# VH-VL binders against q960a1r229to459, part 9

Target 1, 231 residues: q960a1r229to459
Amino acid sequence: LKGDRIELLLPKNIDQFKKFKKDRTVISSGLITRFVSTRNPKEFSQKWISTKYVKEFNEITVNKDSVVVGAALNIQKMADTLTSSLSINIGKEIDSFIQKFSSPQIANFATWTGAIISGAKSSLSVSDLLILFNVLDAKLTLLNNSGELTQVAIEEFAEKKLFATHTIVNAIFSRSLTGFLFCLKLGETSEQDSTNFNFAALVGNQVSRIFVGLGGQPKRLTSLEVHIDAL

## First folded at step 26 (VH-VL)

Design y2
Fold by ESMFold2, last read:
Structure y2 (fold): chain C 231 residues (1-231), chain A 120 residues (1-120), chain B 107 residues (1-107)
Amino acid sequence: as target 1 above (231 residues)
Amino acid sequence: EVQLVQSGGGLVKPGGSLRLSCAASGFTFSSYAMNWVRQAPGKGLEWVSYIWSSGSYKYYADSVKGRFTISRDNAKNSLYLQMNSLRAEDTAVYYCARGYLDYYYGMDVWGQGTMVTVSS
Amino acid sequence: DIQMTQSPSSVSASIGDRVTITCQASQSISSYLAWYQQKPGKAPKLLIYAASSLQSGVPSRFSGSGSGTYFTLTISSLQAEDFAVYFCQQSYKTPWTFGGGTKVDIK
């Protein structure tokens, strides 16, 4: 019974978040009840801080060069933003791909950051959202424990395990991407949302990006990119 | 025509206040982050302050934190720098500059500069 | 704070010369590096962003390279309008910082 008590802070802006973050585990899930109910309560820290109500993490910015999506937004809102802001060939495939790995109900409540962090931490699972971020060359704005902001590529975030020491503030996608996006998911089609294998390719861009998911972090297929770019 | 037109500035005594203005035109102001950068006479460039496109997040160089306030009015396409408790070392040409939440893009549009002189 | 060290502080050169300016960061900044040109009495002008990407409207004789901690700006064939002061700037981590500048002047 002892140890079942959980303290959760709900800051409203970055300044409050910086002040209150000390000694706390950051939670980025929009479906916190489902997350907690499916896990061993003794695995959780006794003290948490949420990004859900931080206004800076709930913003979207689109200009001619980039799309910026706040960390607390749900998966469906991110997908809609990317679909409307990127080229038709890329946006249509994003819309189609997200429908294959998340039900509309979950996509409208779960945050994209929760999915990215879960994928980045795993050595065994195949993450559909993580491969999408890799193929789109996504960048993340990160807040460190000293209150400083940095930006890194999605590959570096996972490789250097920055989820352990940083909080995601937003994701950034270039609007200069061109060509055709192709995404493939193989696995169970049930509501359990498991994937055995995925593949993502952006071809016809200045530099092709091709990734495969076989477990753990997506692997970049540089040899195939060179052959495709030569055509 | 994409442009930033600055106003304000002038001569003030130490401890005084000034407000700088920067009016934007030719682009969707509310979609861009904005910066203030200063240059003391004969010296290099120093970044002063940054504000997100929505105005929700603001950041300041340590040398001005607590004394300067950046703000924006997206309905008026205007950026402001309120400078209080001015010191001699704040004497500089102040530039407003368009920036991005994507840090890769740099500051691609600059105002003409406004001189601020802090002297007894 | 990330310190940016430019070298040289000045260069004397003739029209047609190849000029190279270097910029070193006190820690890795990936490719979050911009180059600016400033002429007397004028605002800075962005030349290069993301270490090597040429800003729209900037002549192709300007190029940038580097990543991590070491960066260069190269003017392949100096023109009369290129005599100015050049600044590098990191945008990897706040606060953003500039190099001390390099004055390119006529020999």
Scores: ipSAE 0.562, ipTM 0.811, lowest interface PAE 2.3, mean pLDDT 86
Fold by ESMFold2, last read:
Structure y2 (fold): chain C 231 residues (1-231), chain A 120 residues (1-120), chain B 107 residues (1-107)
Amino acid sequence: as target 1 above (231 residues)
Amino acid sequence: EVQLVQSGGGLVKPGGSLRLSCAASGFTFSSYAMNWVRQAPGKGLEWVSYIWSSGSYKYYADSVKGRFTISRDNAKNSLYLQMNSLRAEDTAVYYCARGYLDYYYGMDVWGQGTMVTVSS
Amino acid sequence: DIQMTQSPSSVSASIGDRVTITCQASQSISSYLAWYQQKPGKAPKLLIYAASSLQSGVPSRFSGSGSGTYFTLTISSLQAEDFAVYFCQQSYKTPWTFGGGTKVDIK
């Protein structure tokens, strides 16, 4: 409040990031707007470290087996990458769903990481990006405070609250997913990003994945999956 | 054919240096992570170093950190291991191996190995 | 570091036998487990990745199973070419680590 200095570090690679992260709050480029929008000063640490310029967090890697999307990329860049890299039936639905989820202005500004962490922390909100990650069986590469890298499924990230102890490095999506993706969003129309209910299903894959969002973490509908797979 | 062809290696005295090379062919080298794995005579396998497809992230086992440098030249489809301040315990066959940023996949393509012997 | 413990250290078997090798992790590694075969003087060869996925070109007599801390590699009907040393390797958390190996020898 009283003219305190704000210190923001802008590391250029993961080694610099690891050296300077220890006592700092991680901020992505998409979180700058949240800084301004939050009326609660205690959420703003005086010491921050940004992922924006970290080379490793800004990379995309595509090979025959997987798509890897760096943590500092915005939602639109992630959507474009997935649309072009996954099967046509899945990519078209991702593109369509993201456009309903977020305005072009927000999608070109906000990081996918910020949206995932926000969704994973919430016990009340219905997150469209989080349900998309669940239905696509996304994995996250995480950096812990010891500088070690691990990989976990998106469900484990939220369930174990790993956002509190780890930094997201990238997301990984399998290119072997098959079948049809269907996504549905029901909520406040027009000018806001709130969703009351969402639903995502990947059907025609070897094992179907079906999720519903009613508040908090997406719930997997395993009984429905078994029924659909029997058809 | 997907191949990794290694060169370098040999006999060197303690404190010496060597540079190992690994030439890739038959796949898009710049889309894959790369590893160095070593095996001391009569012993098991030890992961030594790892480099991302872009060359941006590099990892080293504690036993070699500060002495070894992994690098890649994606224009030449080549992976390198610069080994400085060599010790007797670095004596091993060194393999380059293709890997992934997705940790579920194993090291699916291996070079033929090159022997490094460190002795006085 | 995650310690990987293989057993047995060696096994003597005949052509046609079923051989099972086990690998235990000191903590959960989910399904981030690979199996490799190595013959003397040769590089390791990937057999199984993600605990149970068969690598392309590997005969179907090889199979893997397990999750968490306990994993198995099974050779359903041993062939002459299968006499080798087998290694497990975790890729869940850096540094990645290998088991000590299991030598499969002719009886």
Scores: ipSAE 0.607, ipTM 0.830, lowest interface PAE 2.0, mean pLDDT 86
Fold by OpenDDE, fold request of step 28:
Structure y2 (fold): chain C 231 residues (1-231), chain A 120 residues (1-120), chain B 107 residues (1-107)
Amino acid sequence: as target 1 above (231 residues)
Amino acid sequence: EVQLVQSGGGLVKPGGSLRLSCAASGFTFSSYAMNWVRQAPGKGLEWVSYIWSSGSYKYYADSVKGRFTISRDNAKNSLYLQMNSLRAEDTAVYYCARGYLDYYYGMDVWGQGTMVTVSS
Amino acid sequence: DIQMTQSPSSVSASIGDRVTITCQASQSISSYLAWYQQKPGKAPKLLIYAASSLQSGVPSRFSGSGSGTYFTLTISSLQAEDFAVYFCQQSYKTPWTFGGGTKVDIK
């Protein structure tokens, strides 16, 4: 798609994506919808590249020991995949948590990647999706400017601000997680993305993971984890 | 240059132990999953073990479960395979190989291999 | 465990020939299949991942196809350096398993 001031490339695979990414701003499918509606995007570069049609970014893979979610998928698809692929105790909580996350419309159109990046960039916002990724010890597959793939923990991604130099290809979750997941969020209204506080705890036979979100990156509560694991 | 350099191995009697090492260079070791794959003389390839980038998750072939332990030291860019209770059928060239947490991408970097011989 | 049946076990070919190797999985592995080349005394080299994606640096004469249970590796025009043993590997679930290998030798 070529407009007067905007050029949007739609690569079909990761190889094309690598070639086209040069000097272009990566956008998700959700952003494309907004850009199409906005005739004068003052905030973005004139050259864009979309992940919407990249094969490797749109795949869901369920392995024996892991589940992989492509970066171009929407939040709802990601949530559904995790709900169905993880243990029942964990999956149910994920489903419940995501249903409370945003309006169904947003969940169906916004990519999980966009949400993760937005949360990682913000020092003030409380990201429900980010804390979920943290508590589940999610890994991200990243593509750097040299065209090489690497994988990092979600915490490292945010801490090192890798969103500035890398493109998320997918997220990887372990299917070996056991125990119970507890998620909580508090906000002004259920209808607005006004979360001011969130909490996530995975407790069980494995090492406990507990996070709290009060702004910016979720913080791990290691002392509480030790306490719980000693019980 | 991206490379894996292996060390260890050798001749051991049945019931003995060996420790293999694999040193990584040229890439961010902590960002990759690692594997051990072995090949008996004149035979095909057999996957042995897999470890996540953080070391949190480890997987083993049934043939080595309870006897072999995979580990890594990301600070030292090193992968290890502790082999205990070795058997004759464990005789093989052992390779360390770089992989991904997403198995989709295969094993793209391999060590030179280390021969392990278990014989009475 | 997923069994990988590779065929043929060996093939004799000439330079310039088209060579096709097949791999069949005992169950569906989607596209989680890799192809490796191994020369004598050397470690395997990744050629194809995700059933059909060419690894960086690998010549374009190599190609992979297939999904589910049936996969193929094709060398469109065999070169002198292509004489080796080739292995398929499923990476769908642990234990990861390899095919028995195919030796491509000179006719």
Scores: ipSAE 0.007, ipTM 0.553, lowest interface PAE 9.5, mean pLDDT 88
Fold by OpenDDE, last read:
Structure y2 (fold): chain C 231 residues (1-231), chain A 120 residues (1-120), chain B 107 residues (1-107)
Amino acid sequence: as target 1 above (231 residues)
Amino acid sequence: EVQLVQSGGGLVKPGGSLRLSCAASGFTFSSYAMNWVRQAPGKGLEWVSYIWSSGSYKYYADSVKGRFTISRDNAKNSLYLQMNSLRAEDTAVYYCARGYLDYYYGMDVWGQGTMVTVSS
Amino acid sequence: DIQMTQSPSSVSASIGDRVTITCQASQSISSYLAWYQQKPGKAPKLLIYAASSLQSGVPSRFSGSGSGTYFTLTISSLQAEDFAVYFCQQSYKTPWTFGGGTKVDIK
């Protein structure tokens, strides 16, 4: 490996992470596998920071009415947590939907935050996790560049593209959701990354939530929700 | 019976400090987020701070950031607000209130309030 | 920060009247809205959460509606004990913010 020295920090807690985050690129791995060689190395960030070993980013908290999932957790762990913490009629669908989302290898290694951010960045990509977060009305805890924490709804995160300026610390899900969750994904092929349409509907809750994914941010079907809730 | 009982407060000079306490009973305190909300005389409600159930995360209004510290002792079912560098504009009735981490369900249990007066 | 604007600031009504209070958010807050009732010298009481969900123990004459930026609290038939100040509060993102309040007094 020829090139400039790459620095990777592995903070152990959020305070260290906050302290070291300045001017560093955030990764979820403890190992940097991508090296950029350029004639002008100074144009590229040589400083990296990992969320992998940050205590708070790896925490799972089950409260009476909410479940919190750390940002460093992989997709499978997140899904398992939600499946076990939410009602059976919601959890079973989450489990099924996630199993169809990606290969087991990807689900076990990729963080859910990576998937959410990837989905939020693309106007063309159909993100299964993004629609799931929307239908479940998830909130995110974010860390800004000033080291301050803020809590936002997933819609706010996506709409304002806060991934550009903030680091996801965790996701918060309501345990008080009732009713049934229905999810659907369609793709051009049987391959996992070929989804070109997805659908998620939570019905029988106090307020129905229905979304369709055609690329980018899922679209909420408010008229349908109102109609269903009136029945 | 689910309740929050507050103590502390009183009269303090500008630049002084006070510590408010809130004792919880009748529910599993460690399972809930907690809040401080204040109300200046004749004014509306202002959110001050809230803390996660585990105490791991704390949030503050800009008006009190750097001066106030929220904390909790789950073993003692107690919530605290350490107020330093108090200002006249901090004069208010302070309420502790039970909340949720997702905050979707509002603040459903409130203390009786404690008056804090900052005056020279 | 999200600004919450309540209207009216005050309303005079009689027992049995239908009273409607509105709350407008400076941006969409989906259904992350709560309503509180506060009587003089007392702590606020939660009435409605999630824009339209009635808190346990609250009389059914209270109802909430709305989503996005516009919300309403309705008292279908005002009772003597309902004369108070009402506040809306958004929980869409921190910092949590309240409306300015609406005083419901006797006509």
Scores: ipSAE 0.134, ipTM 0.723, lowest interface PAE 3.3, mean pLDDT 89

Design y2
Fold by OpenDDE, last read:
Structure y2 (fold): chain C 231 residues (1-231), chain A 120 residues (1-120), chain B 107 residues (1-107)
Amino acid sequence: as target 1 above (231 residues)
Amino acid sequence: EVQLVQSGGGLVKPGGSLRLSCAASGFTFSSYAMNWVRQAPGKGLEWVSYIWSSGSYKYYADSVKGRFTISRDNAKNSLYLQMNSLRAEDTAVYYCARGYLDYYYGMDVWGQGTMVTVSS
Amino acid sequence: DIQMTQSPSSVSASIGDRVTITCQASQSISSYLAWYQQKPGKAPKLLIYAASSLQSGVPSRFSGSGSGTYFTLTISSLQAEDFAVYFCQQSYKTPWTFGGGTKVDIK
């Protein structure tokens, strides 16, 4: 990117973001980084806008019944927030699951939004955050190109590929979840530290949620859930 | 006792404005999302607006976007709906309703309703 | 928007009868469905949330089932106080949308 005329805007609030996001590529960094993926090549853009300094994208809200995590926060911060805000039997598993992430550097520097989008875009990659969001029944607040806010389930976001037309503002989690969370992930090699399989089950909640990840959107095991809920 | 008490409403001409209020008691108001739902005479329920507990995020039905504004004052345990540019089709009983946040956005506590009539 | 189709629009029943109301979504809403009861001149009352979870204080004769696009509300044994209008509502995606309602009246 050396020598190229690149314009990067750093809005400070969501209103500024709405105003300037038109015809700009959204990134989570305060610096322009070229993202090259062998699975999803992206064309270079001259106009960029960052979520990094947007106030509303950096907020954490914890109340009696819900946890809201801003889109600009890193994976570790998101995980720590959930670990501390949800029940011990759920939180401890989240902590353990995320600590096994492929790279501590990624957890500390990459946004959870980036990970979610990456997972949703790929039919091949196995995303730990995506399965976590699904098993926890997360919702996303999205901003469309018209500047309107909507809320959707994580399933809708992935299924409709809303990452192509919408900007994630935050994620919403319920603090009313009960029971136990069980997570498993298996990597390819010690060098790659990439997950090639993951599993997540929330059992003992009003509604059991069980997912398996083999690439792309995790598959929900509805038949198993029904059986578990009947016990 | 958990309760929502509504006030405001009444008769207004097309193009006019009204402000509805909803006072909460018996629970930690600032911990819950709030909704406005309306019901035209003899008709079904229609969701109007939703506001997060902190007030940071607001959502509207397409039918009221640009005309209605939802807001809250957590210090006063109060929810508001500012209705501008009112139309005949806005005639309805308006309810404030607390969001049940367990599995998202069920409404478990309702106000008594306030009638809004828009007529020439 | 997600359309909610409720059936039937009305049903006449007797005390002690089993009553079933259905709600169909235009797309999958997972388990993001609530059922409400409304009596004349009164605000709606939440009966069921998350498709099958009984709201606190609601009699056990009420039950909800379903997932995806098809849902049912069942009153196992109709009581005198159950004559009312019932509504389903999806909370999967904004805007929240309601079914058209089902009036349960006395035969």
Scores: ipSAE 0.027, ipTM 0.636, lowest interface PAE 4.8, mean pLDDT 88
Fold by OpenDDE, look of step 26:
Structure y2 (fold): chain C 231 residues (1-231), chain A 120 residues (1-120), chain B 107 residues (1-107)
Amino acid sequence: as target 1 above (231 residues)
Amino acid sequence: EVQLVQSGGGLVKPGGSLRLSCAASGFTFSSYAMNWVRQAPGKGLEWVSYIWSSGSYKYYADSVKGRFTISRDNAKNSLYLQMNSLRAEDTAVYYCARGYLDYYYGMDVWGQGTMVTVSS
Amino acid sequence: DIQMTQSPSSVSASIGDRVTITCQASQSISSYLAWYQQKPGKAPKLLIYAASSLQSGVPSRFSGSGSGTYFTLTISSLQAEDFAVYFCQQSYKTPWTFGGGTKVDIK
């Protein structure tokens, strides 16, 4: 798609994506509709590339011990996949937690990668997806500007601000997690993306994982984990 | 019995090419990520490459990028390493090793290793 | 890249001894740490994964501990078959990297 001041490329696979990306800004699927509907985007002078139609970015893979979700999936699809793929004691909490995340419209429209990146960029924003990924010990597949793939833990992605130099391809979750997941979020409105505080704890796993979110990257409560694991 | 059996390797001149193979048996090969790891004589272990169970995603050490290609044929339960533009520093015993199901914590099954010697 | 530093490089011990090997990462790697045993002319064998999880079939005298940047492998009572080289490996982010190894030999 080409406008007066906007050029948007829509690659169909990861190889095309690698070739087209170069110095282009990556956008989520939701922004495409906005760009197309805008007749005179005088405010835009940038080159864009979308993940919307990239085959690999839309794939869901359920393995014996892992589940993989593509970067172009919306929040609801990602959540549904995790809910159905992880143990019942974890999945049910994920489902409940995400249902309170935002309006159904936003959950079905916005990509989970957009939410993760937004949460990682802001030191003030409390991201429910970011804390969920941390407590579930998620790993990301990333693509750098040179077209090379790397795999990193979610903590590394946020801490090193890899969103500035890398594109998220997918997320990987372990299906071997045991125990119970407990999540809490507090905000102005339950159905609004206005979270001011969140908490997530995976207990009864081989190693407990406990995080608290007050803005930016969630903080891990290591001392509490050690204590719980000693009980 | 779960096992990995390697073949290939040998002596090659600098700039030459070799192809290593690793045959899997005793487990569902297509469900596991696979690795290549090498060890120079008298030295430690060096990770070389990693490929997802589906083969869709491949990772390489900087030392071999652009020269080595990891691939797999799940129908044949086989893992491969195509090594081009070989250098003296590539001389090592190469191991294929099974990873976890695309969620990597370690390598639990190893091949017997194959020696690759790059020398003039 | 993440550098893994093992200590000591070598240790002499007797059967029945408690042996401790340490691995330090140049940055936090959470619990993404594995330990391997390698005997001469043989492929490495996985002992511990996820920092403290014992691999199936590995004797209980082996144990791993640690998180973040500091990790330890402990052999509670050294046996004759335990004389070997041990390696740590991080799987926190690619490229995967190994420690330099620790040789456990007979005193």
Scores: ipSAE 0.568, ipTM 0.848, lowest interface PAE 1.1, mean pLDDT 90
Fold by ESMFold2, fold request of step 28:
Structure y2 (fold): chain C 231 residues (1-231), chain A 120 residues (1-120), chain B 107 residues (1-107)
Amino acid sequence: as target 1 above (231 residues)
Amino acid sequence: EVQLVQSGGGLVKPGGSLRLSCAASGFTFSSYAMNWVRQAPGKGLEWVSYIWSSGSYKYYADSVKGRFTISRDNAKNSLYLQMNSLRAEDTAVYYCARGYLDYYYGMDVWGQGTMVTVSS
Amino acid sequence: DIQMTQSPSSVSASIGDRVTITCQASQSISSYLAWYQQKPGKAPKLLIYAASSLQSGVPSRFSGSGSGTYFTLTISSLQAEDFAVYFCQQSYKTPWTFGGGTKVDIK
């Protein structure tokens, strides 16, 4: 490391973010996570742009149909919002599950977007937050390089690797979800070849959603969903 | 009763300005995105502008960008469209419409429409 | 911009007939498609959102289907009050865009 400075822009709104995003590495998670995940420090972008102070990325909107959580919010704020906005059976399990994978200290500082992007890239372990987003049928609002906004399901975001070409603006959760959420987290380790096992199921909804975390990405168990819904 | 009541509109000369208003009632206005949609006489629908629930993000169709400004006052449950540098092709009925930050939902509540005529 | 091509431009049908209107997007819009009904002198009314979800208060004779680039609105048994123009609209990518409309005339 030469000690050369890295230019980091802190735009205050999405219009400023759009203007200055070009040719800059977007910092959506904590700064430390980006440094650790870089294969070669010499390949660091010389110019960075943060989502932290963009007012649109820090907003929460709750209406009768949906909960919208801005991309710059920390994991705890997202958890609190979902717990208070979704049904008690779902919200309580969300809170409990998040406490199992993140200490209160980490949850109050790490962004949910950092965890989602890292999880979407992972080939070794399934992100707890990513499997939670899948079971809740979350959608993401994305900003492309042309300044256009689109929305996609969390599955499409990961499958099409949209983290490479888009910036997450917010996440959207339906308030129409019903039934019971069950989440299980087993044995996350620091071993290089270790495989995390995660499981999340929402049953008693109109259509059940069941996911298993194997091989680094959530896998939907559609056949099991059909069987459970038939009972 | 959820409703949007529009006011403003009228006849203006090319190059003139006009402000449209839309008053909301029966729902938590600050929790919803809002739209302006226009319809020229005998023509189809054209989306004009969109504003987030907080008013923080605003987006415009290319045909009006730089000339029209969408705004909202959440304390007054009101949506506005400031229309400057008006042209004959801006002649239309203008509707305000409730929308969502979740793009899966459509515009589910509409105002009654306000006619804007740009002519000398 | 995503272009929305709607067909037919007009259809005449009898009460009780099944009417199908199609809408085609210039690129995939997933299921981000809404259908609106507009009667003369009135504002549009939302019928279908998310391609297939029926808006509250809309009669069950209306249904929507499709995903990707091809979508349909079906009126299973046409009623006298269904005389109107119908528009599709994509909400996948800004700016939102509408189809050109389909006028349904009832005998």
Scores: ipSAE 0.550, ipTM 0.806, lowest interface PAE 2.4, mean pLDDT 85
Fold by OpenDDE, last read:
Structure y2 (fold): chain C 231 residues (1-231), chain A 120 residues (1-120), chain B 107 residues (1-107)
Amino acid sequence: as target 1 above (231 residues)
Amino acid sequence: EVQLVQSGGGLVKPGGSLRLSCAASGFTFSSYAMNWVRQAPGKGLEWVSYIWSSGSYKYYADSVKGRFTISRDNAKNSLYLQMNSLRAEDTAVYYCARGYLDYYYGMDVWGQGTMVTVSS
Amino acid sequence: DIQMTQSPSSVSASIGDRVTITCQASQSISSYLAWYQQKPGKAPKLLIYAASSLQSGVPSRFSGSGSGTYFTLTISSLQAEDFAVYFCQQSYKTPWTFGGGTKVDIK
């Protein structure tokens, strides 16, 4: 696709994507991308490359101990996959948490990757997906500018600001998590995939994971984890 | 039964070419990444190449880049390694091995190996 | 490339002995570490993945531990069928790299 302001490539596989990404801005399908493009001046032309039709970015793989979710999938599809693949106590809470999004249309339209990147870049917004990824100890498969794939923890992705140099290919979730997941969010906004506050706690036989979101990166409550695990 | 059965290999002169094959059975081949690993006589293991389930992404060890080509045919449940410009140091037993997109996993299924000898 | 230093190169042990093999990475690889067993003329067999997860069908006398740069494979009570060469392998970053191997032979 070529317009006055945007030249867009739609690669069909990761090799095509890798070949052309160096001189183009990576975009994901969704509402966030649309808003960014509409706010750009008319005189500013950009070369973009989309993950929307990249085969590897749209794949779901269920392994014995993990679930792999492609970066091009929408939020709802990601949530449904986790709900069906993780333990019932965790999956039900994920489903409930995601269903409380401001609009189901947004969940079906926006990619989870867009939300994760937006949340990771922001120091003010509270991202529900970002806290979910943290509490579940998600891993990300990243593609760097040299064409190499690496897998890192979501915390490392945010801490090292890898969104500036890497492209997310997929997310990896453990199927070995036990216990109960508790999620809370308050202050939803209709125009953004954000809330004013969120909370997530995974408590069970494994090491507890507890996070709170007040803006920017969710904060891990390590002292509370230690206390709970000692009970 | 989950298994990988290899074929090909043999004796070639330096500068020659060989094609290795690996046939998969007992599992959904198209859902798994695949690897080639080699072992020189009396030596340790050396990773050679990696290919994603779709076949769209390929990676090679520096020692074989530009000379070896990994490929797969999911319809035939087959993995291949085209080896060109062979050198004496390429002499080894070559194994195909099943891998995963999730790197936490190792290589859990191995072929029986095939010997490649490069000698004048 | 990530270098994997495995020690010892060889160990002589008796049936029933506790055997420990170590592997050190040149940089942090988190828990992306696998252990393999190889017998003469045979392909390697996966024992442990993700540093400490026991592969299906592997006896419980095998265990793995460690994270970051230091890892250990332990055989709690050596059996006759355990005499073999063992390799560690990092799966953190390509190229995948192996340790030099440890030969466990009979005393």
Scores: ipSAE 0.520, ipTM 0.835, lowest interface PAE 1.2, mean pLDDT 90

